VH-VL binders against Phosphoglycolate phosphatase. Designs and how they scored, part 49

Target 1, 238 residues: Phosphoglycolate phosphatase, of Staphylothermus marinus (a3dnn7)
Amino acid sequence: MIRLAAFDIDGTLTINRSSTVLCLEAIDALRKLEKNGVIVVLVSSNALPVVVGLKKYIGLSGPAIGETGALIYYGEEEIVATTKYSAKQAYLDVLEKYNEYVYGSWQNMFRLHDYALKIRKQYLSKDNEIYSLIKEYVENKYPYIKVGYSGYAIHLTPKDTGKGKALKQIMEKHGIRREETMGVGDSIMDWEFIKETKIKVAVANADPELRRKADIVTTKPSGYGVVEIVEKILDKPP
Key: E = the ipSAE of ESMFold2; O = the ipSAE of OpenDDE; V2 = 0.75 times the mean of E and O plus 0.25 times the DockQ between their complexes.

## First folded at step 22 (VH-VL; framework fv_felzartamab)

Design i8 (from g8 with heavy chain E50Q W100F; at its last look DockQ between E and O 0.01; V2 from the best seeds 0.00; counts 0 for: pae E 18.4 > 2, placed apart)
Fold by ESMFold2, look of step 22:
Structure i8 (fold): chain C 238 residues (1-238), chain A 119 residues (1-119), chain B 107 residues (1-107)
Amino acid sequence: as target 1 above (238 residues)
Amino acid sequence: QVQLVESGGGLVQPGGSLRLSCAASGFTFDDYYMNWVRQAPGKGLEWVSQISFSGSFTYYADSVKGRFTISRDNSKNTLYLQMNSLRAEDTAVYYCAREFYNSYAFDYWGQGTLVTVSS
Amino acid sequence: DIELTQPPSVSVAPGQTARISCSGDALDKYYAYWYQQKPGQAPVLVIYEDSERPSGIPERFSGSNSGNTATLTISGTQAEDEADYYCQSADDEGTYVFGGGTKLTVL
C-alpha cells in the first residue's frame, strides 16, 4: 500500500526534459494521489519558495524538498535545514574564476545552502567540459561541497545533505516505512532519493542509467509517464 | 529596499579628475557585480565599466581604458569610479547599476550624478 | 558601426501594439535585454534574457529574439508607456553594448 509518493519536478512533471512547462495531466494525477490520502512530496533542486509555491497551488499537503535536499518545508512554521554548511563561498568563487562560462541562477537570491550556476548560451555545446572543470576545482578546494549537473544548471551543494537524506527524514517524521513509498524521476541524479523508496520509477525518457536501476520504467515520457504510474497504483484494491 | 546613491559629480576642466562614489544599501553588496553606465545629455546609454564581487576583475569600455579606474570597498558597501584625464566627451550623467549574478542584466540603477567637463 | 541598431522613433496609437526592433550580430550568440527610460529618470529593466519579464513589469510587455534581431512588443499601449527604450547585449569580448535607443510616442 503506497502512503507516500515522491516526485522530481524538472523533466518528470514537465512536458519533457527540455522544458519547464508543466504537464497538466501529471498535475491532475498528483491531485488524485492527494485525494486518495497519499502524501505527495515534491523533491527538487529549485529554491524552496519555488517548490512550496508549486505544491500549494497544486493543492498538495505533503512536505516539500528544495535546494537539492538542504531544506524541508513541513509547514509555514516548520522549515528545517538538513545541513549547517552553505555552498555560498564556493559559488561566489566559481562566479569570479569562471566568469566567462557561467552566471548565477536568478533563484540564488532565495537560497541558503545550495547554489546554482547556469552555463552561458554560447558555451552550452561544451557544458560537460565546463561542469568537469568546475567540479574538480570546487571539490578540491571546498571539502564540504559537492558539484552536480542536471543538464540545465550546475549545483553546488553541501556534501552532508541531498534529496535522499531529506526524503528519509520526511519518512521518519511521518512514520512511513520504505515499503509504503514510491519515487519517480528522470535523471541519474534522482537515484539518490529514488533508492530510498520501495517502488523505484523512471519515466520513459529518463537517463539510461536510471532506467537500468529502476523497478518500473514507464512507457510514456516525463509528465505523461507520471500519469501512467499514478493510474497503476490507484488501481490497487482497497 | 535596494538603494544606490551616486555622489561626487560636478564641473571640471578638461584634463582634470573626479572620483564618483555609489553608496549601496538594502542588499548584500558583495554578492553582486557592479557597473557604471553613463548618458551624455540628450544621448543614449553607454556602458563604462564593470567590477566583480571582490574587485579582483575589472572591465572597461574602450573609450575610458587607461583613464578610468573602477573599485569597490565591500566593508563600506561602496562602489567607486576614479576618472582621470577627463575630456569634454565624458560629460554625462553617471549611473551606478547592479548586475544580477553576473547575468548581463542591470536590475537596479541609482538616480545618477552629473559630470560636466567644460572650460 | 555600433553593434546594436534600433530605429530612432516608433509611433503607436493608444491601445495598439508597438514593436521596437534591435539588430546586431551579438544577438545570435547573446541574450537581449530591454530598458525603459522616462524623462529625468533612471532606466528600468523591462525584459531580460530575450523574453523574460521582471516582477512588477506589466504583462503587455514581451520580447523575442530571432536571428540577429530582438523585438520588444508592447500590446495595448498606454500613454504611460511613452519613453525611450534601449536594447542591450554583450559582445564577444565580454563587454556591454547598448543600442542607440528608440523614442516611443503614444498618439
Scores: ipSAE 0.000, ipTM 0.413, lowest interface PAE 18.4, mean pLDDT 89
Fold by OpenDDE, look of step 22:
Structure i8 (fold): chain C 238 residues (1-238), chain A 119 residues (1-119), chain B 107 residues (1-107)
Amino acid sequence: as target 1 above (238 residues)
Amino acid sequence: QVQLVESGGGLVQPGGSLRLSCAASGFTFDDYYMNWVRQAPGKGLEWVSQISFSGSFTYYADSVKGRFTISRDNSKNTLYLQMNSLRAEDTAVYYCAREFYNSYAFDYWGQGTLVTVSS
Amino acid sequence: DIELTQPPSVSVAPGQTARISCSGDALDKYYAYWYQQKPGQAPVLVIYEDSERPSGIPERFSGSNSGNTATLTISGTQAEDEADYYCQSADDEGTYVFGGGTKLTVL
């Protein structure tokens, strides 16, 4: 029986991977999971206020993960940091050196540990090269920082945290074992927490590598894939 | 700075029991999953057991299930392995190993403690 | 049970490139990890998540994974690289598996 389900937000609960518009059917599906006693966890690299806002307005009562796992929201009076470090200095250095190619996310003014960079429009066709450049620079200069690319933003994250660690902490807090969990995502970066779950799900339009690794690949993309997998789980629980 | 030091190894008869300890220092102990990995003389590495941050969850290789118990005392920064019903095939150097965040890698190892099961 | 298969031994001349393979179904889903072990010493992590190097590991060490086969590559192999090398992965049940190990000899 699934007792906990973790979902990525961007590209997973949205209508597609190029939009931030929520799939309303997916939102309804998450509500159904909660009504059936499943703890629903939102997992995101976004700033915590963004994730918590979404969680509240969607009507979910479960924990939320922000800043690529660096912060966990359990409630208004319980926010937990999963790292002792911050990538702020690394972020500032990248801005100073590579501002031609990238700029800071507006969310950074609300971030504490994980910092996000956006690639400028004129260089989007070379996003992988720019990511590689920044990754090499940051990881060589700051050995305690890891650099990831979600397709939406470049993230500088302390190495002592991540989406996987955050989810494992939530699981332990609630006494939920790996065998009782499901993870859903669209990016290879989501594998970090998905691999810690029993039912590993990639939406139809997920990164090829994630689709290859997943136990289940939905037939429908993004939020519509979420609807598909939720219905499957509720109709025929494992 | 990170240091893992195993102790408690020795000679024991088949069917006997032994308790291993691993003293950790140089890092925040309860932030890491901890593991035991063993290596029989002249053989390869074999994962034995894992324990979660607070000790709520434990995992075991099939070869030791029901016989071995992993535990930890985070107030003492110590990992334990209670080994019961020991067999000759349990003879090995037992390593304490820290699991790297968000991965299945063991990034730090102790020097190991030798357990010999023999009549 | 999951299994990882390595060649029992590989030989290379100093300065040449050594390649050690690791094959198994687990590698199709989970990352490969590599450890170096010298006689009388504990294993040392040299590659994690297929191709990432921990701090302090020389750049001559690299890793790759294609399909169900991971490869550890040591370019410009040196005498001190002579050791046993183990690949490692995991499965869905949280079980960790090691390859049988490869003895690298530098001639």
Scores: ipSAE 0.900, ipTM 0.947, lowest interface PAE 0.5, mean pLDDT 95
ESMFold2 (binder alone), look of step 22: mean pLDDT 92; pTM 0.942

## First folded at step 23 (VH-VL; framework fv_felzartamab)

Design j1 (from g8 with heavy chain D30S; at its last look DockQ between E and O 0.01; V2 from the best seeds 0.00; counts 0 for: pae E 16.9 > 2, placed apart)
Fold by ESMFold2, look of step 23:
Structure j1 (fold): chain C 238 residues (1-238), chain A 119 residues (1-119), chain B 107 residues (1-107)
Amino acid sequence: as target 1 above (238 residues)
Amino acid sequence: QVQLVESGGGLVQPGGSLRLSCAASGFTFSDYYMNWVRQAPGKGLEWVSEISFSGSFTYYADSVKGRFTISRDNSKNTLYLQMNSLRAEDTAVYYCAREWYNSYAFDYWGQGTLVTVSS
Amino acid sequence: DIELTQPPSVSVAPGQTARISCSGDALDKYYAYWYQQKPGQAPVLVIYEDSERPSGIPERFSGSNSGNTATLTISGTQAEDEADYYCQSADDEGTYVFGGGTKLTVL
């Protein structure tokens, strides 16, 4: 009954929300979905090469979503942008104006549309003030760009794209109905794509707001929660 | 150095109202979900309410739904609890608690403010 | 509604290992969290996500969750560990549930 399963990476497939270390049991679970003919889609704010590299080394044949939905990888010959806008100009402007407080993510040299800023270590205690200052500056000067902050990185993203829009495009292209889908994540930012799926899943250590919106909250955290839900999806009645 | 300071507690008659405040300092208040947790004299802890970092989402224990309203003012670094239609069973020390980002844990607590509901 | 059951008290000799249990159906589905509360003080988080220790909590504190039972373990118990301990978890309705508390006495 499930033909497509979409997963966030950071905090969902990792051992916890504070590490980039993959939960190997979760990777095995994704491989089981693949072997059972389920289209597995990784949905991420990471640069596309990071997401595509990961999906390939896991052995997944499905599309990948990078840059917060701005790019979809369908295969070597088909990479599709979901927006005509880029936050590159706004990003360079912020780097010039606010270099005391922020620096660019290493991934930005591989990005086209969505750009990330890191707050310098000595200013982390004032991170929301810096975020608010940058948000006000960017959104007033660049009306097509939105600014978000996850407590990890400040993202400058075109307003006309997102994880949900990208997932819907994949579903349309492959003739997959919402009733045949599952979405799994750990952040309220993932709700945008999860709400487009039939089975809405939050891992146990997800943001409280996401946990309250989801149909299912797993009992185990992050990648261990992914194992749990995949086993339930593949389970067959006697 | 995280600090949470509750105020507004006191003695009130059944059916009365009180407004609790929690002043936050030493951290970026608008980055955190905030909670109220209460403890009746000689009893254990009971969760009361939660509010998202923007205030867009609020959650309540069944025992207080419709009577209590949680709110926040991020420009003043202050969390509030409006308590209406108070009952004797609402008598407790009320703690302001910070929810640790991404962990579902209450990592910092205030010292509490006592609310006594008695005729 | 989900309940978390703790023993009302546990006594240990100094230097011995204390174990405080917390049982409930929620613990099969959700993480256990543990708080220490000394008289007249606010609670302090000592274990989160079943077994993780916040920075500043002594290594002698550890936690586990198996089935529907979580356990807080304090090895080499010291006099300063004498306190009330609460377990906490969540339920399917998005609320939080605390256990009734366990008074740890260090003889």
Scores: ipSAE 0.005, ipTM 0.422, lowest interface PAE 16.9, mean pLDDT 89
Fold by OpenDDE, look of step 23:
Structure j1 (fold): chain C 238 residues (1-238), chain A 119 residues (1-119), chain B 107 residues (1-107)
Amino acid sequence: as target 1 above (238 residues)
Amino acid sequence: QVQLVESGGGLVQPGGSLRLSCAASGFTFSDYYMNWVRQAPGKGLEWVSEISFSGSFTYYADSVKGRFTISRDNSKNTLYLQMNSLRAEDTAVYYCAREWYNSYAFDYWGQGTLVTVSS
Amino acid sequence: DIELTQPPSVSVAPGQTARISCSGDALDKYYAYWYQQKPGQAPVLVIYEDSERPSGIPERFSGSNSGNTATLTISGTQAEDEADYYCQSADDEGTYVFGGGTKLTVL
């Protein structure tokens, strides 16, 4: 029996990977999970206020993960950092050196540990090259920082944390076993937490690498894939 | 205490088959991913295969894909490795190893069983 | 395939600090795990998730990970610490990867 389900937000709960518009059917599905006693965890690289805001207005009561795992929200009185480090200096250096290709996310004003860079529109066709360039620069200069690319933003994250670490802590805190969990995502970056779950799910339009690694690939994309998998889980005989 | 005991190793000719067993005790067997890891004589460790709690999901190293089959019987607390089309390079001590909960660590190992593939 | 590289051997005098490195690109994304193996015995987990020590493992064992290199450190090395040590990690394909092993000799 699934007791905990973790979901990425961008590209997973949205209508597609090119939109930030939430799939309302997916939102209903998540609420249905909670009604059935499943702990629903939102996992995101977004700033924690964004994730917590979404969680709240969606009507979910479970924990939330922000800043690529660096922060966990358990409630109004409990925010936990999973790292002691910050990528702020690395972020500033990247801006200084590579501002031609990237700019800082507005959310960085509200970030503590993980910092996000956006690729400028004129260079989107070279996003992988730019990512590689920044990754090499940052990881050579800052040994405690790892660089990831979600397809939406380049993330500078302390090496000692991640989405997986954060989810594991949540599981431990709630006494949830691995066999009782499901993870759903669309990006290879989501593998970090998905791999910690029993039912590993990639939506239909997920990164090829994630689809290859996942145990289940939905037939429908993004939020509609979420609906599909939730229905499947809830309809499964105990 | 947690205990893993491998059996079934022996001498086999190239192209032959062998079935390894691992008897588990001291823990709830069905609550853990189980793995096979092998070590050729005088060489390092190599991951071979992994199986999920109920056996619904199995994973294999490229070197053994299509030839080896991992399975488990939770009612018997036993892990299996069916090895077909054995090659000389499959000669090794084969360990069953328990995956640490919520990690990719192998926290408990058996003492291993030797498989020798030779003409 | 990703690889983890270890020095083939390390020697230390009793009471000295031994350091065993493990290098690989995967280590910037995934944790390092360390195993001790004595002759004729099965491996024993001594470090997990870069720096965590399992219950029963002496405090003189510690681990760290910086960049793409993980390090097993044994402070105050004792004769019984002589063994082969293997680092291990994972990759994006969900496979487990081991280093080539390091023979630690206590002189």
Scores: ipSAE 0.007, ipTM 0.495, lowest interface PAE 10.9, mean pLDDT 93
ESMFold2 (binder alone), look of step 23: mean pLDDT 92; pTM 0.944

Design j2 (from j1 with heavy chain Y104W; at its last look DockQ between E and O 0.06; V2 from the best seeds 0.00; counts 0 for: pae E 16.2 > 2, placed apart)
Fold by ESMFold2, look of step 23:
Structure j2 (fold): chain C 238 residues (1-238), chain A 119 residues (1-119), chain B 107 residues (1-107)
Amino acid sequence: as target 1 above (238 residues)
Amino acid sequence: QVQLVESGGGLVQPGGSLRLSCAASGFTFSDYYMNWVRQAPGKGLEWVSEISFSGSFTYYADSVKGRFTISRDNSKNTLYLQMNSLRAEDTAVYYCAREWYNSWAFDYWGQGTLVTVSS
Amino acid sequence: DIELTQPPSVSVAPGQTARISCSGDALDKYYAYWYQQKPGQAPVLVIYEDSERPSGIPERFSGSNSGNTATLTISGTQAEDEADYYCQSADDEGTYVFGGGTKLTVL
């Protein structure tokens, strides 16, 4: 019996992998899980208020993971960090030094540990060069920070945190065994949390590497794949 | 009201062992990381150890690593510190401290228990 | 191997402003936290995350962190503020480190 289901947001609950538009059918599926007593956990690199706002307005009572696992929201009086480090000083340093090439994500004013930079549009043709320059600078000066690039934003993240670590802490706190869990995502970066679950699900348009590792690959993409897997998991009597 | 009450301190010979306890009340104990911090007589504060919500993650100061073991029993709302191979420099008042969620600060402290390591 | 350096003592006249410094490379990377300890008592958190006050701490307490130096400032210092003050931060291993402490004397 599945007691906890963890879902990535972008590319998984959205209509596709490049849009932030939610698949409303997927949202309805999450509410069905909630109604059936499954703890639904949203897992995201977004700032915590974005994830918490979304979970609340969907009507999900489970915890939320933000900032790439650095923050867990259990409730209004209980927000827990999974890292003692912050990328804030590295981010401010990069913003000051490389202002010509990058600017801060609007979400950074709501972040504590994980910070994102966007490459200015006029420099997108040189994005790999700019990423490499910033990565070398930051990782040499701030050895506790890792720098990543998704093709969308450059992320400065503490090395000692991640979505998998955060999900394990939630499972531990709720007394939920791995055998009672499902994880759903679209990116190889989601493997970090999905591997900690019993039922490992990739949506149809997921990275090939994730699809190879998953127990189940849905036949439909992104949010439509979420509908598919939720219907498969839930009892559907006549 | 948040309360943290340490016990188990006392006089012990070098090389001996002691187990400290900290009884917690007035908050949901299993929701917080917990710490031990010590203070040698006439000296400053020294962080000793930290434990996660369920005890899955533990951390130690270099000065005690391999000799001290932090643990907790959430069903009893109790934090523990097992101290082995005690040395004279371990003589201190040992404080139980709660780690404030989302800020990594020590927001509530017990009154401490004295450990004396002497021949 | 991180050290936080505080002056051993600071003296201030009643009603004046006391400033207690805390220096260390960790403070460029990590937040500073400040604790007040009166004789025979447990420490009390007075400033967290460089400049924030917990509820119940008087407004005369303030904090800052610039570069490698954090400063605890007590405006309008009162006799009851006489205590030892410790700064705290993290080390490169992600654990905690305390400064050596500063004895504040109100004369």
Scores: ipSAE 0.006, ipTM 0.438, lowest interface PAE 16.2, mean pLDDT 89
Fold by OpenDDE, look of step 23:
Formats: C-alpha cells, sequence, structure tokens
Structure j2 (fold): chain C 238 residues (1-238), chain A 119 residues (1-119), chain B 107 residues (1-107)
C-alpha cells in the first residue's frame, strides 16, 4: 500500500527534540523501508547540502527536500528549485532590525531561497513573541515571503514554495498517488507535507497542534516513534 | 499579473456535452494545481475537479465522477473541463481557480463562464 | 461526505464587529479558508490557513479556528464588506468542501 514515506529530520529522526543526534534505530528503520521498496524522502528546512549529506551517509537513495521545500535533490545530476524567489534581503533586514533577539544560522551561507534565524539564548523563553514580531515585520514588508517557526529556527520562505509543494512534485515525478504515501513529523511546520499524505503521523512529542491533526500519534518520541510506525507499516507489507 | 479567463459556456440540452477552457497568464502555469469550482444560480460554491502540475493526477467531486474530465495543456497554458452527460443540476457558473501551492487555498479565480443545461 | 455549516445570514451595523462561523468535523484536522464574493463577481480569498491574510486584504479581516469551528471576524465593518462569505476546507481524500455561504448585511 505505502510506496513513499516522507520524514522530517530535526526532532523526528533524532533521539529527541532537544538534540540533533540521530536515532540509530530510526536510521535502521528507514533503511528497512527502502529494502522493502518504499521510497524514503527526507524533508527538512535545513540547507540542501545538510539534507543530502545525511541522506547519503545514512544510505538512502530517495529524493531529499531542503530549504523548506525550495530545493529538491533527485540525484547528483538533478537539483530542482521550486521557487524563483529568495528571502535573502528579508533576512538581511531582520538582522539589521532585530539582531538583539536573533542571529543568522551558519547554514545561510549555503542557502539560496529559504533563510533561517536563531533566537538568542537569553530570549528563548520569549521565542513565540519574537517569532510573532519578526513575522509581522517581514510579511508586511515582503509580501512574497512567509515566516515560519519550527521550534528550532525562524524561517523566511518564499510563498510560492513549501514542503508540501516539494513533496507533491516528487510524488508526481514517481507516479505515486497520495493514497500510497505516509508522512511523519514533529513540528506544525511539517503539516505542510504531512497533510499531502494518506497516513499522517506525528511522533509522541510533536507539537500539540500536529498531534491533534495527525491520524496516528506514536507512543514513543522522535526517532523511536519513527521506529514504531515503520515497524507497523512493515508488519503489513506494502 | 495573474489572469484566468474561462470560455466555452453556453446552453446545452440534458445529456449533451460541453468543453470549457481556461486560459492562464501571468504565472508559470505548470507550477500550479488547477481547479474547477462551480456555482449554481443563487447557490453556493461547489468544488468540481482538480488536476496536478503535469496532469498526472486528477480528482473529481462525486457529483461529476464518470461524466467530467479535467485536463490541461501546459504548452498552451490552458485548463480544460470536458463535461458529458450533462444534467440540469450542472447548470452553474464555472470558475477556474488556481491552488496556492501549500495552502489548499484558491488564490486566483477567473470571472467564470455560464453553463445552462435545459431542455 | 464532509460538510461545513455556516449561518445563512449575519447583520451588523457599520463600525461594529461581524463574526461568521463555520462548523464541521473537517476543521478539527484541516485549515479553514475564507472567500468573499460580491454580486456578479468571482470569489476573493480573504483568509487562508485559519488566520492568515493574503496581501491586499484589510487588517480588519481576521480568522480563527477552535475545535471544529472556524470564525471569520470583520472588525470595524464597512459598507463595502457587504457580501457573501464562504468557508472552505478539505477531507482526508483531498476533496475540497465549501460551506453554504453567509450573507453579510451591513445595516
Amino acid sequence: as target 1 above (238 residues)
Amino acid sequence: QVQLVESGGGLVQPGGSLRLSCAASGFTFSDYYMNWVRQAPGKGLEWVSEISFSGSFTYYADSVKGRFTISRDNSKNTLYLQMNSLRAEDTAVYYCAREWYNSWAFDYWGQGTLVTVSS
Amino acid sequence: DIELTQPPSVSVAPGQTARISCSGDALDKYYAYWYQQKPGQAPVLVIYEDSERPSGIPERFSGSNSGNTATLTISGTQAEDEADYYCQSADDEGTYVFGGGTKLTVL
């Protein structure tokens, strides 16, 4: 039944949402999916080189989505941009105006379309307020940019792209219908692509809003939740 | 500027056929899912059909399944709706609408074309 | 089939706040979208993803979603806001659904 499974990375394939350490059991689970003929797609707001690097070294052969959907990696010979716009100028303006509260991600040096801001440590307790402030500023000044917050970073993303669009393009390219797909994530931002799948999964420690929307909420958190759902899927082979 | 212009509407007898067209301009047509939405006179909006970027996937409301066919020609920036076995209840203004990527919103609409099914 | 239910009509005096509700099980899971339609015109998107405003939409338009009910709020309602308003969402099969529409009259 399931021919394609899409997974967020941060907080989903990691041991928990406060760590970037990969859950090795989850990685093994993803490999098992591929061995069973499922196309595994990594979906991330990270810079594409980070996502592709992870994909490569964890042994996956499927497409990868980076920069919040702005870029799709199909292979060394095929990288596709899903937008013509860049949030670079918006990012620079935010740095100029709100550098007290935020700083640029190191990955921005390797970003083309989507740009990420990190909230300074002393203001983490006010992350939602800072996000709202930046969102209002950017979206008013730049109508073609949308602002999202994953809990890890504030993302400035062109409005004409996203994780959902990118996944839909991948699905169409491979001739896979929505009914044959599963999406797994931990952040409400993951809903963009998860909502485009048949089996919508939130890990146990996902955002409350994502858990509410999901068809399945795993009993275990993050990567261990991924293991749980993969085992369930493989128990009933596609 | 984004523009959608419907055509092909008219009067047709029950059981007849009609083909609607929607000419798109001002944006990269192939980058968007496209939809048909209709509105019966004095009534509300009803989603009719959706087509994916390249046309590989099509979706239909139950009310039109088996009778209507959505298609697109990206080289001509045109969306089509082939309507067969038309019924009186198909009488409506038919809008072509662009889906706003990730949002499932219809951000741009044409002005619509009227289809009247009557004996 | 999923359904979205709207009140058939809402009346408000100029300058007052208008609230239009949209209820349905789909809204527990999926976002609400709102469209304004004036007589003889095509619908115009005024709210997407429950509470987001497209560019060009006045700030007096806002949206919220709680449980299975979405609400379109127009603060400081103006005469030009008189129109039909439709909510929209989707189901698990990817089918779009519209509410029955609400006629907003500005008295």
Scores: ipSAE 0.869, ipTM 0.934, lowest interface PAE 0.6, mean pLDDT 95
ESMFold2 (binder alone), look of step 23: mean pLDDT 92; pTM 0.943

